Miniprotein binders against q8pzi1. Designs and how they scored, part 12

Target 1, 353 residues: q8pzi1
Amino acid sequence: MNLLKTQLKGDRVLAGKEAVAELYKTGYFGRPKDDGLELSLVEAAYLQSRGKLDIELEGKLLGFRAFFEQASLRQQNFELKYIVYKDLKERGYYVQPSAADFRVYPRGSHPGKSAAKIFVHVLSERQPLSVKLLQESVASAENVHKQFILAVVDEESDLTFYEIKSASPKGEMPEPFPAVKADATFLEDRVIAWDAEASGALYSRGFYGKMLDPERLQLSLVESLYLFSRGVIVVRDRKGKIFSFDEFVEKASEIEGSFLRKYSAYKALRDSGHVVKTGFKFGTHFRVYRKVESIEKIPHSEYLVNVIPEDYEFRLPVMSGAVRLANSVRKRMLFAVEKGEEVEYLDIGRVKM

## First folded at step 2 (miniprotein)

Design u3d
Fold by ESMFold2-Fast, scan of step 2:
Order: structure tokens, then C-alpha cells, then sequence
Structure u3d (fold): chain B 353 residues (1-353), chain A 118 residues (1-118)
């Protein structure tokens, strides 16, 4: 049989009109242009590996290795993109190369049947991932009602796929805190609430803190500032002086790393109707409950939450580990991105393609 | 085991990150980073627990022994980071950071030995 003859030009492989019938109309490879077919480098490599075409450069026939080497010089991250493209094709997906790496049709669909609904971004596990760029990419996909998937290639060429979406979690607690007032003192590295009735209400109905004894409640610093800012507690120093918001933040920041950032996320989660507890049991900042009815029967938390600054750069193995940890305890992993007075959430989960 | 191999890889990367952050903390002297390290080491400890559970499926006594050694090293590392978090003297903090770096190197080496047994 005669293989299709094609020409490598720039970052594309050009084929004649016969390729439209043999590759595009049968398998949706390439893009018809003028009187021929324009193939991306990953499509051409895949088709060459399948014996569907020959590729020439300046009159010289290129074998697979020679073409692969040329393609890697002409396209950044060509090797990674080829690994992902080949994997998706072997899984039976129709895939269109794009500026955002790949557009993918849902399983059981193709270009003639429905619109592409999945954007896939390819990244090496060793490259840092800016949360700002990630949020922009997720927002771009969501604006056109498409799923955003990150395809991470490790050094053994193994692939892991992550779905990343924005989240707006809503809890079912009727109030973020009980309607009580209590006097409390900032002692060394903690806050103690002294009134037995208020302490009991904060603990048993609000699910705040830890009882030191039947009459006194120990509050974490983020809990304390939240309750103080709502007028639920009055926090004094050891000499009886009432803290201002800024004075509390200053003192708490000397004790806890990233205190104000954690507080912003804590406040947002409580204000949206959740019960929030410190997450150190699972190595995260918080574990979050949609609804808690009784202190005696606390359910499993729905989310693990890590708070990150807006200029954060993910190290992909750390991100992968956090997602795996959440999945292993049957929780979702949320990254709370602190943006001054606002908090935005990224829900990251591993997916099977 | 593909799952065991992936966990070992994640642990190797977490340890490399920890070594790098400890070096930066030693250079900059930023006490807030010590508190962040304390949070991250608890995450590392949980990964070791998952490694142990996954390895138990293979029924290898030699592998189980090495993972128990890993668990003990990570616990020692966590204790040193907790001491570092509470340390106000710069010279003593620098000494503790050197111990953290030494323990992190031991964890890294033990992970290589565990990888050879899988």
C-alpha cells in the first residue's frame, strides 16, 4: 500500500487532499486547510507510528526517531504532549490539539456528534504550577462550560489526571455561631473563656474549642478572633485590657505561622454555614463539616482544606499527595486561595479518563 | 506494586521539598517557616502510614521491617521540627535545623532501600 506523503513545515505537518478522506473524515485527525490537511506534530507522530504516513523534511524522508527529534525542537514540551495524546487516543478519545494543549470529546462522542467538553493541560510533575495561572485556566474553561483537567507526566512517563474546578462550598448550619456573650483571656498561646453557660453553648451548640473542665473552654486563635469579631466573646490580656482586632492579629501572628491567612479562610467557611476544626490530625489546616447536629455524634468531615496565598506555586508531587490523602479518608481536597478580604476555592480531585 | 512505587515517589519528593525548605529557613532565619514545616511533616507521616498499609498487602517481612524503620525516622524528624518551632535562640535553632536536615537525608536513603525491595 502507498503511505500518505507529508511535509514537515514549521510546527505543522502538511498533507494533500487525499489525507482529508483518509485521516480527517475517518478519524478526525488534523484540520482541513485550502486543498489539503494540516496536522499537528503530535498527530503526525502518532499517525507515523501507526504506519499511516511518511514525513519528509526538505526532500529527505524522516524515520520515527528523526521526526520525533525534529518535533521536540519545534514545539515546547512536545515529548510530554505526545505521551498524553497517545494515551488519550489509545483510550478511545477524539482529541484536538489546541493552544491550551488539548480539547477532548467526552467518551462515546466525536467532533460530528457534540462539542468538545474537556480542556486538558499537560505538565511535567517537576514543573511548578502557579495558582494564579491555574485559576485563570480553570475560569477560562468554566466560562465556556468545559471541564478542566491537568495531565501530570512523571519521570517514568506515567500519567495522572486531575479535575480542577472552582468551588463555592455551602454548609447547612443555621447560624455560624450561637447567640451568646462571654468574657475570655488571652493566656500565653491560647484563649480561655470563663463563663460556664457561654462555654457550654459555644462547645455543644457551636462546636467551638475544647472544654478544659465543665466550666471553662479553650479556643484556638482563629476561633477566638472569629468569635471576638462577631461580638460573641470579649478577649482581654492578662491585665484586663480588651484587644483590638489589629492587636489580636499581631499577637496571634507571633504564635502561628500564616495566622491572618488561615483566619480569612476560617471566617469564610464559618460564614458559609460550616463547622470548622483544625486539620492537624490529617496534616491540613482545616477539616470542614457541612452539618453537625450533636457533639456526641460528630460525622466525618466533608473537606480537608489547605490555605495558600494567591502567589503560591504548587509543587505537583505535594499537590498529588494532598489529593491522595483526602481521597484515602473519603474527603474532598480544597485549596483556599487567600486574596485579602476574599477567599476562593479550588477543588482538586484525581480522575480516571 | 504500582501503587507502592507511586507512594515511594511522593515520599521522595516530599522529603526533597522538606530538605530544601529547611535549608532556606537556615539561610533566612524566618521563624514562621518552622511552623509551616511542622504542618508539612505531619503530612509526610500520613504518607508513611499509607505506604505501610500498601506494603502489608505484599507480605514481605524485610519490606515491613524497613518501613517500620522509616516510620521511626519520620517520628524523630517530627519531634525535632516541633522543638525547632518552640526555639527562640538562633544558634540552637540552627543546630536543630542541621539535625532536621540529617534526619531528612536518612529518610531519603531509607526510601531508596525500600524501593529496591518492592
Amino acid sequence: as target 1 above (353 residues)
Amino acid sequence: SPELAKLIKELKYAVEWLKREAEKLKETGDPEKAKDLAIEIKFLARLVEYLKLEAEKLGSPELAKKIDELEQLVEKLAQKIEELKKEGDREEAERLLEEVQKLAREVDKLLDEIRKLE
Scores: ipSAE 0.000, ipTM 0.186, lowest interface PAE 16.9, mean pLDDT 81

Design v1a
Fold by ESMFold2-Fast, scan of step 2:
Structure v1a (fold): chain B 353 residues (1-353), chain A 118 residues (1-118)
Amino acid sequence: as target 1 above (353 residues)
Amino acid sequence: SPELAKRIKLLKLAVEYLKELAELLKRTGDPEKAKLLAEAIKYLAKFVELLKERAEELGSPELAKKIDELEQLVEKLAQKIEELKKEGDREEAERLLEEVQKLAREVDKLLDEIRKLE
């Protein structure tokens, strides 16, 4: 019936005692403070658009456009935050503004019933996203047992939501089969293992490489270095000289880009009990299996994996494309962040709110 | 003040974004990064002005002093970014990164002052 009078002050909108009953107790808008109600700029804009309040600045009544322009001067990315706030409210969520953008309550709950369970960070599709800052934000949310969701606003003001979480994937494969030491040769851009018994065991029990014929196994460069470092194979050049670890790395790095980074991720995944195969078919570095029982019945891979350096900066359209591809083939998209000898993982998936 | 602490944390995130853009500009020499920096610093200048109004409402002399220091750094950065936007000079990008790092340190000092007042 009656529109509430409010005042714009700094980055907040102040309402009197009557607003506590009409806005907070009914819809959990704002925060009771000093016998009145304090509204964020996005809350005030939303409520003004719904005809629930009037906003004044220095005694002058502001229309929606005038208030929106004032709010944009008072809050970075106000337009993007308003778009996301309005969308979440229209979906029926209870939402509280925060320093990291929004806290969202679980569907069917509200501030008086339970704690917020979701942190939402708002970005334009054109903004770069540092993997380091992303990992810090995700860790902060997980430390307080909340989901971290990225809300990406494109140039048409369409929204896509991504859940980002740290991952510690663990496979169920037994430790790699300790095959008899096999002799192998580095040929052009690949490694061939010559011992039929060892090759067969590596292929059928460890799921390494591809059988070139019944007696010879073709190994990728990362597979070869992994097996060489474990003493399972000895790799020679065409003249019969045995490679050292550093010599192998040097030669492999001339053939494939970011070889050491890919190797670090490959090693970490294998050491954690996974079967790891090339992701070339899916435009990723690897596809990863939690458990494989036999070569006759290979299940669907669980993860697609892209390996990135710790100083990597996501371009959101590229990230979106990778996630969309993984989803289209019913796999999870995992980014392996290489940090020297350690690898950390981010699991990024599209979600519907 | 919990609300002031939240606003200063948002300021810290904005400054971290400026630092990221400055690092990319130094690395790549991309003029579009200079344009993004110019837009981001204009927001930061307006935000610092509004934060000063809020500090005055609370009557906090320690906070007002720290905000004055931030205002001086932001104004200096705004001038340098406008020059860089016109010229696209990689050498100026390194100096800009240094100034953004100084701003980040001043924001950390402001957070410490807020914690002391709690």
Scores: ipSAE 0.000, ipTM 0.106, lowest interface PAE 23.4, mean pLDDT 79

Design v1b
Fold by ESMFold2-Fast, scan of step 2:
Structure v1b (fold): chain B 353 residues (1-353), chain A 118 residues (1-118)
Amino acid sequence: as target 1 above (353 residues)
Amino acid sequence: SPELAKKIKRLKFLVEELKEYAELLKKTGDPEKAKLLAYLIKELALWVEILKEKAEELGSPELAKKIDELEQLVEKLAQKIEELKKEGDREEAERLLEEVQKLAREVDKLLDEIRKLE
C-alpha cells in the first residue's frame, strides 16, 4: 500500500524516481524521462483509480473526478480512450500510449520481452471515419508488421474491436473465352445475348449472367461492359447500332447509380481470377468466389464486396452492420476502394481481444 | 540503416504534405483542411514513434537524442494543430497557423539532421 505523489502538467502526469521502480519496472506504466516517470493521462487515471498515486495540480490535490475532468479538457476523446485502456488492462494486456492511441503487447508478452504487435485506434460510434485516413493508418501499421485494430465505443460504453487489413484477393478462375463471340442487344436495364453456343459457354464456363431459355443469356450491365471490352460480345441498341465503350457507360450510368465505379471493381475482381455475382440478397454490391468448377457445384462465396469512392467516410454503425451481416453468413467483408483505374481492398472483421 | 532511411523519407513526405495543407488553409480558411492537418499530424507522430523504436534497436545514443528532440517538436506541432482545429476567431487561427508552419519547418530541418547521422 503506497501512494506516489505526482503532478499534472500539460497533457502528462509527472512522477519522481521512485515511480520508475514501482510502476515502470513492475507494470510498464509510463515512460522514464530525465530522473523520473512520465505518465499519460489515461495511465494516471487508471493508477489513481487503483489507489497507486495522488495527483496534484498547482499544489492542489485532485480527487479522481476532478482529475478526470481536467484530463478531458487536456486530451481529445480522453473518456473513450480511458474506457478502452481500462478494458484492455483488465483483460491482462500490457498497453502503452501511442500516436495511434495505443500499442498493445500480445498475450504472454510484455515490454522488454518482445515488440508491441498491435496498434489500437479508438473511436466513438458517432465519429465519421475517412477511408483515405483509414488506409493510411492500416498501411502504417502493416509497414512495421503490426496488426491494426479499431476499438469502437458505443453509447452504453460497450466495446467492439475490428481488425482492418489491406487485401489483395486472387482467384483461381481461367480467363474469359476470347474466341467466343456473341451479338447482344441493350434492353431497358439489361443486355440480352443471342447465339445458343456462345451464351451456353459464357453461362456454364464463365459463370456470367442467367439463361432465359436455351438460346438467350441475360447479362447485367457490369457483366456486359466487361465482356464487350474484351471483344466477347458486340452490344447493339434496339435499332441495330453498335455501342462504343463511352456510349455504353453513358447509357448504363443513367440506369444504375455509381455504374462506372462498380464496373471498375467488377473488372478488377474478374481480372484477378474471381467469379463475381450480384450481392443484392446480402445488401452488398457483389458476392465473390475464388473458384467455381461447374454451375452444378457452386460453392459458398468467400467475400461480400461493397464498392466505395476514395473520399468515402464510414458511418461506424453502417460499417458494423455490414461486418455483422458478412459474419452471420460466414463470409468476409471487403470494401473495394475505387481510385480511378485502380482498386484497393480493405478486409474488415470483428475480433475478440 | 536502409529501413531507417525509408522511415525518414516517409516522415519528410508527411511534413511536406502538412506544410502544403497549412498554406492552403491559410489561403482558403476551409475548416475541413484543419481536420486533414489533424489527421496528418497523427500519422507523423506515429511514424516518429516507429522511427524511435528502430533507432533504439541500433543502439546509437546520438541518433536517439535527435529523435527525442523530433518527438518533442512533433508533440508541440500536434498541440498547435488541435488548438487551430477548435479556434473560431480568424485572426487567432492565422496566428496559430503561422506557428504550425514554423514548427513544421523545424521538424523538416531536424529530419535532415537525423538523416545525416544514419
Scores: ipSAE 0.000, ipTM 0.183, lowest interface PAE 17.8, mean pLDDT 83

Design v1c
Fold by ESMFold2-Fast, scan of step 2:
Structure v1c (fold): chain B 353 residues (1-353), chain A 118 residues (1-118)
Amino acid sequence: as target 1 above (353 residues)
Amino acid sequence: SPELAERIKLLKLFVEALKEWAERLKKTGDPEKAKRLAEAIKLLARLVELLKERAEELGSPELAKKIDELEQLVEKLAQKIEELKKEGDREEAERLLEEVQKLAREVDKLLDEIRKLE
């Protein structure tokens, strides 16, 4: 192979005029500067591994191992960034290193033909990921009409890509079921509605709860509070005392963790026209349907939903597990970020580059 | 007895029908087949109750024990079929259908054991 002589300087590798023709013009590596070419450390490592570069440091020629060690000292997370860069290059993408790790051109495009459409951020699976910082990063990418991709490198150097989007899901269900005053009792860890007509209507038209028998409907605590707050049911304790909203929240919070947070998300999803069911079978808080026509023709749910607080820090293995589970049952994974009365959504999916 | 043999034979026919209907529902998603499954399980439960009464009259403790096991399996099967009848979610219906098929196989196996005890 024809080797180009280059020099390691700071966090860059500097090449002469020949490199512009051989690397930039042919493959868009580096940045032309003063008739020479300035390469990032990941670009230089990749090109050296392919036999394209001789890299010197203070007059000494560096082999691949020696250069890689130098690059690791000069750039935080160099090893992780190199793994991701090499993978994307081997897939045929044009990739430009940036302050936010990488800008990637869509398949079949390159610099000069179109703008980069993808931001890739590189993380070790052991790094915590703040939901607040994630939301800000996603918003910044979306504001400039780019996709936000998270590249997660595990302990075995295996690479997984996730696309993360803000979401504003809108269902097609009619407004909340009209008030049908039904008497209900808070029993153990659930609510039972006693009236056969009201129970049947809530189940068959509202898609709430599960029929315990032909005359009785079992409602989850979040379903019950939602219906109670709309005046559809009246919830009593075993002694016949009617619950207030605050009393119900207090009692429910003793039974299940993060009840009020889950309720906020449940309410937001119902108010936006969705049918919402428990996600317990899938290890999530909810499963969500955009449209349900009848109880006999319920389609596959579109989303699995986990509710998280605004100060949440993702453990990447947990995030990966949730996304993998949703994918395995042909659903999307939504994280509902609870911010008091407001709920914001992140749609996280595994992608193949 | 000839009466017990006839009842066991009838139960096996209903279990075979349940397995066939569950398999077809899994392939087609036809809600009418879910209704047939529910009807079949009600008949199966009644036949098990009649078999239990007859076994008690004969005073066979081994046979009575096996029929009690059968009654419990049929009750579980009835519960799963009622859940399936109410679940239009295709993914949940598929999982329930697999449970129904598993329970139907257990019932079939137990009926073979009861037949050998007659």
Scores: ipSAE 0.000, ipTM 0.086, lowest interface PAE 27.4, mean pLDDT 79

Design v1d
Fold by ESMFold2-Fast, scan of step 2:
Structure v1d (fold): chain B 353 residues (1-353), chain A 118 residues (1-118)
Amino acid sequence: as target 1 above (353 residues)
Amino acid sequence: SPELAKRIKKLKYLVEYLKEAAEYLKKTGDPEKAKLLAEFIKELALLVEYLKDKAEELGSPELAKKIDELEQLVEKLAQKIEELKKEGDREEAERLLEEVQKLAREVDKLLDEIRKLE
């Protein structure tokens, strides 16, 4: 039992030069500075709990409770960061403080053997998470070739880890779609295509809509606008007037909430070679297929997709629920972030550390 | 290492941007713009993490020491920017911005030394 004397100073704990040999060179705790070792508050708390440190403040020795209370005053979310740090250390990881809260070495590795490959960001389940800030954090991690992990601490101090990465899904459906043309009518809350040959091709080869009978195809509003914009169908009102793109969007938006946002994502997914169907059965906007060869043998969809605006704030329980549902049906959960004409994707999955 | 050189070049670009942003804030006298500087420090810190890992992979003790010095300078920059965000006095805010510019110049010089070593 060798106890090192240390001093609490600001948001750091300062140790003498003996600590470099005893903590840094053996366990990769802290960072050498000047003639000594500088420990983060979470490192110091962990080492104090293991009987490795005495911590003083203004000449007074602090017990664990007193130090923990001081650390909580000096660092935002100290309690959450300590919970995550302790958990990762007990799992056998080497962990260092970083701009993203923690950098973590792969299981079985350490500083000096290989590079850290994981950034961990710590959040309470009660904290809203801005999609803009999340995308920036994920991009920053990916730019330095690190995996980005969210460590979410719930009300009972249980941890769940999520990997978040940008995605650029690519499908394998044929381009260009067959050159068919069909007349269609906007009726009530749906669009009906009238030409039997074109309807059959759209359904059996393009996997659009649902056949009402051998000659008529019922299309969803997003399907209809997509086919209209490709010149495949001409959509008329009941009086025979052809819709413009903007007129269709206006009418569809009165019927379906967030129609244009959903359409932007639908279009992006179809343009990238996917078959896209409603995700209503799964509580998502869409379910997405990389390739479908026959209506008689439709594979399981690869993705569930929720479309969100660029100013969206995640409620972590909602995010957790969506990810859990996708996992339960063996699909990946994608969030499509709508940015006007552009759509970006976040792939969120639960991981075991 | 071509990848190391590319990352150092990006760091030098970010340091130049930081110096320009600090000069702009000093001219306008608006310390509430300090949030902009904080975002750039975040990016700078992440690039330093990359260089630190790369130095470990290359096994160069001299390079690792210089990267550690760089990390310490970036931490000092972050601290001054946090002080700037809390500062309500214009004269003191200008003094803090001058310190930020001084630290940015030290980072730039250290990046040249790192480039020379490997």
Scores: ipSAE 0.000, ipTM 0.266, lowest interface PAE 17.9, mean pLDDT 83

Design v2a
Fold by ESMFold2-Fast, scan of step 2:
Structure v2a (fold): chain B 353 residues (1-353), chain A 118 residues (1-118)
Amino acid sequence: as target 1 above (353 residues)
Amino acid sequence: SPELARKIKLLKELVEYLKKFAELLKETGDPEKAKLLALAIKYLAELVELLKKRAEELGSPELAKKIDELEQLVEKLAQKIEELKKEGDREEAERLLEEVQKLAREVDKLLDEIRKLE
């Protein structure tokens, strides 16, 4: 009915006792404190835009633009948070501002009916995103059984929402078959295995490489090092000298600077029971299959995988492009974070709120 | 004082905001970011005045001295941001941005010291 008088104080807008009944008990805005209501800056801006309250600063009435500019000074990324808050409210969500930006209630729920189940973090498309900080934020949300959503605001103020979760993918492939011993040669940027029986087994049962003919198997460098490290193949140079592990890594790294990081991820995925394929098809490092029963009936891969170092900073348009590409071919996007000998995974997917 | 602690937290958030928008100003030349930086400096000065009044209420000479140091750092920060806005040379803009970031860290450090006195 009447506009509520409120006061801007610090990073909050303070309203009297009547606001508890008119805003909190009806719409779950703000937080009751003492005899009044404490509103966040995004809540106050939203309510001011809807004609529900007047905001004063030390006796001076603030119009929407003046308040918005004050709020922008008082809260980092206020303008982006406001855009996201307004969008979520217009979609019908109940939203509580928090230290991690927003807590959001499931559709058809509200405060008092159930717990908030979604943490939303707001970023500009142009902000770099540390993978280390992202992993910490995701872990914090998962520790309290909440979804972690990244809300990205582009230059046109369009919103895209991404669900990010840690992953521990488990394949269903059986233990590697008993070691077959095959001689192989390192040639330019690949390895060729020469034994027909071993090549056939590696291809048809292990789903490694590509047959060049019935007797020769072509292996990528990461496949080759994996099989070499397990004693399945012996890799020689063209003069017949056997490579050591370190010599192989040195030569492969000359061809591809990211070889060791890709190898760590390849090894981890294979060791966890997956079939892993390399290739140019989708511009990612790997295609990953949870289970393959026959070379003649290879299913759609479950994941596309990009390997990144632990000090990686996402450029959000690149992340968005990778996720869109995976979705366009009906796959999920995994980022494999290399941490020395360990590999951790982030599953990133676009969601509609 | 919960009220003073809250104002110090706001100042720290404002300093992070300043560092971020200084980088965006350098990268994009966006006039709206420059306007927000200027407005942030005015608000920072307003919060310093509120801290001064609180120090007077508490009768703490040590707190008042630290707030005077804060006021001087805020003034230097404002000067460097104005220089950054007008700098056309890329390498000199990088240097000015580093000075802005250094001053912002000194402000943040002094705010921690002020909090300990309250």
Scores: ipSAE 0.000, ipTM 0.115, lowest interface PAE 23.1, mean pLDDT 79

Design v2b
Fold by ESMFold2-Fast, scan of step 2:
Structure v2b (fold): chain B 353 residues (1-353), chain A 118 residues (1-118)
Amino acid sequence: as target 1 above (353 residues)
Amino acid sequence: SPELARKIKLLKYFVEELKLWAEILKETGDPEKAKRLAFAIKELAEYVELLKRKAEELGSPELAKKIDELEQLVEKLAQKIEELKKEGDREEAERLLEEVQKLAREVDKLLDEIRKLE
């Protein structure tokens, strides 16, 4: 039993005919090419670490460290990709290197039995992640009916896997508005509705705002604009002047950062049949409920929602923190991507491989 | 200008990230989150410096004055975050976090004022 002799060339490791029988047909390593086998740098490093092959460069035999250093010079993010590849292989997965990073076969399957079902993208925790590029990657995976998994490597070389998918959430609430009309006043940083009957209906049937007393309802700024835009409330300043839509937006934007962006997402979620609660109890913009029957029996929310602009760049520690928080309270984390009048959603969850 | 508008927009994203980490820290009480706030404020300060360099190219005295105000607010915010990192009492840490959130809102408002000067 001699080790297979291979040659490092460019960003590939080339093996002879014997490697096709010993590595490809048995374990689906590499890609048959001509009369030999072409291995990626991560596959070659893994197989070398297991004593399955020798790697030469220009007639010189490379030990594992020497090869690893050469591979790092020849492939961007080689170290991170190797860490992820090794982990997936040790879990028993069949893994194929791709132009991006990896294609992974589901448990109990292999390349000879079915198509790969998972795309894995590898990133360092310190690398920014463009939401635009992320949406493109997710769409590409979904277009070919594959899951998109993000593998994040931290500075301790610990791995966390995230499934990212597009979402089109739909609630089950029959009507976003009770059949009422109320007069309201913009006071400092909030809106107060004064009519007892209308306030009670907005709170108990529409699940808007917070009752200050039996006759007065406090509304958040996004709730107020939503109700105002439909003629459910009329909003006045302290001197009795009625706000226009633009005047309300101007004043609200002075008080609340990214107000219009949050409003667009709030509107989209309410229009799609959800109950949406504002506030910062879980460090997110919104808590979203698919169905609420009674104020006395409010279920757990399905989603925590953060609203982000289309040119946003995720810091992975912030993304990880938001996902971990949602998981700790048994909710899913949605990022609502604001694109003018349109809102698109990314559902991000931690997964076990 | 498109480049200045882009830098202001990027700064607003870092302010939103800082607000998010402050809220998570307030709700969870996890001291490791204070390190994330420290990183967020460092990024914000670096991008304020980039905004300042671009504004100097445009030669606007009103813009320069507002950016100086922004630098002062960011420095005050950084000092409060350093106090928070050293605070062992949860109740006092919550009060410091509320002050951090208040200063972050002031930064956000000033960025909107700077945007209007374009």
Scores: ipSAE 0.000, ipTM 0.119, lowest interface PAE 21.4, mean pLDDT 81

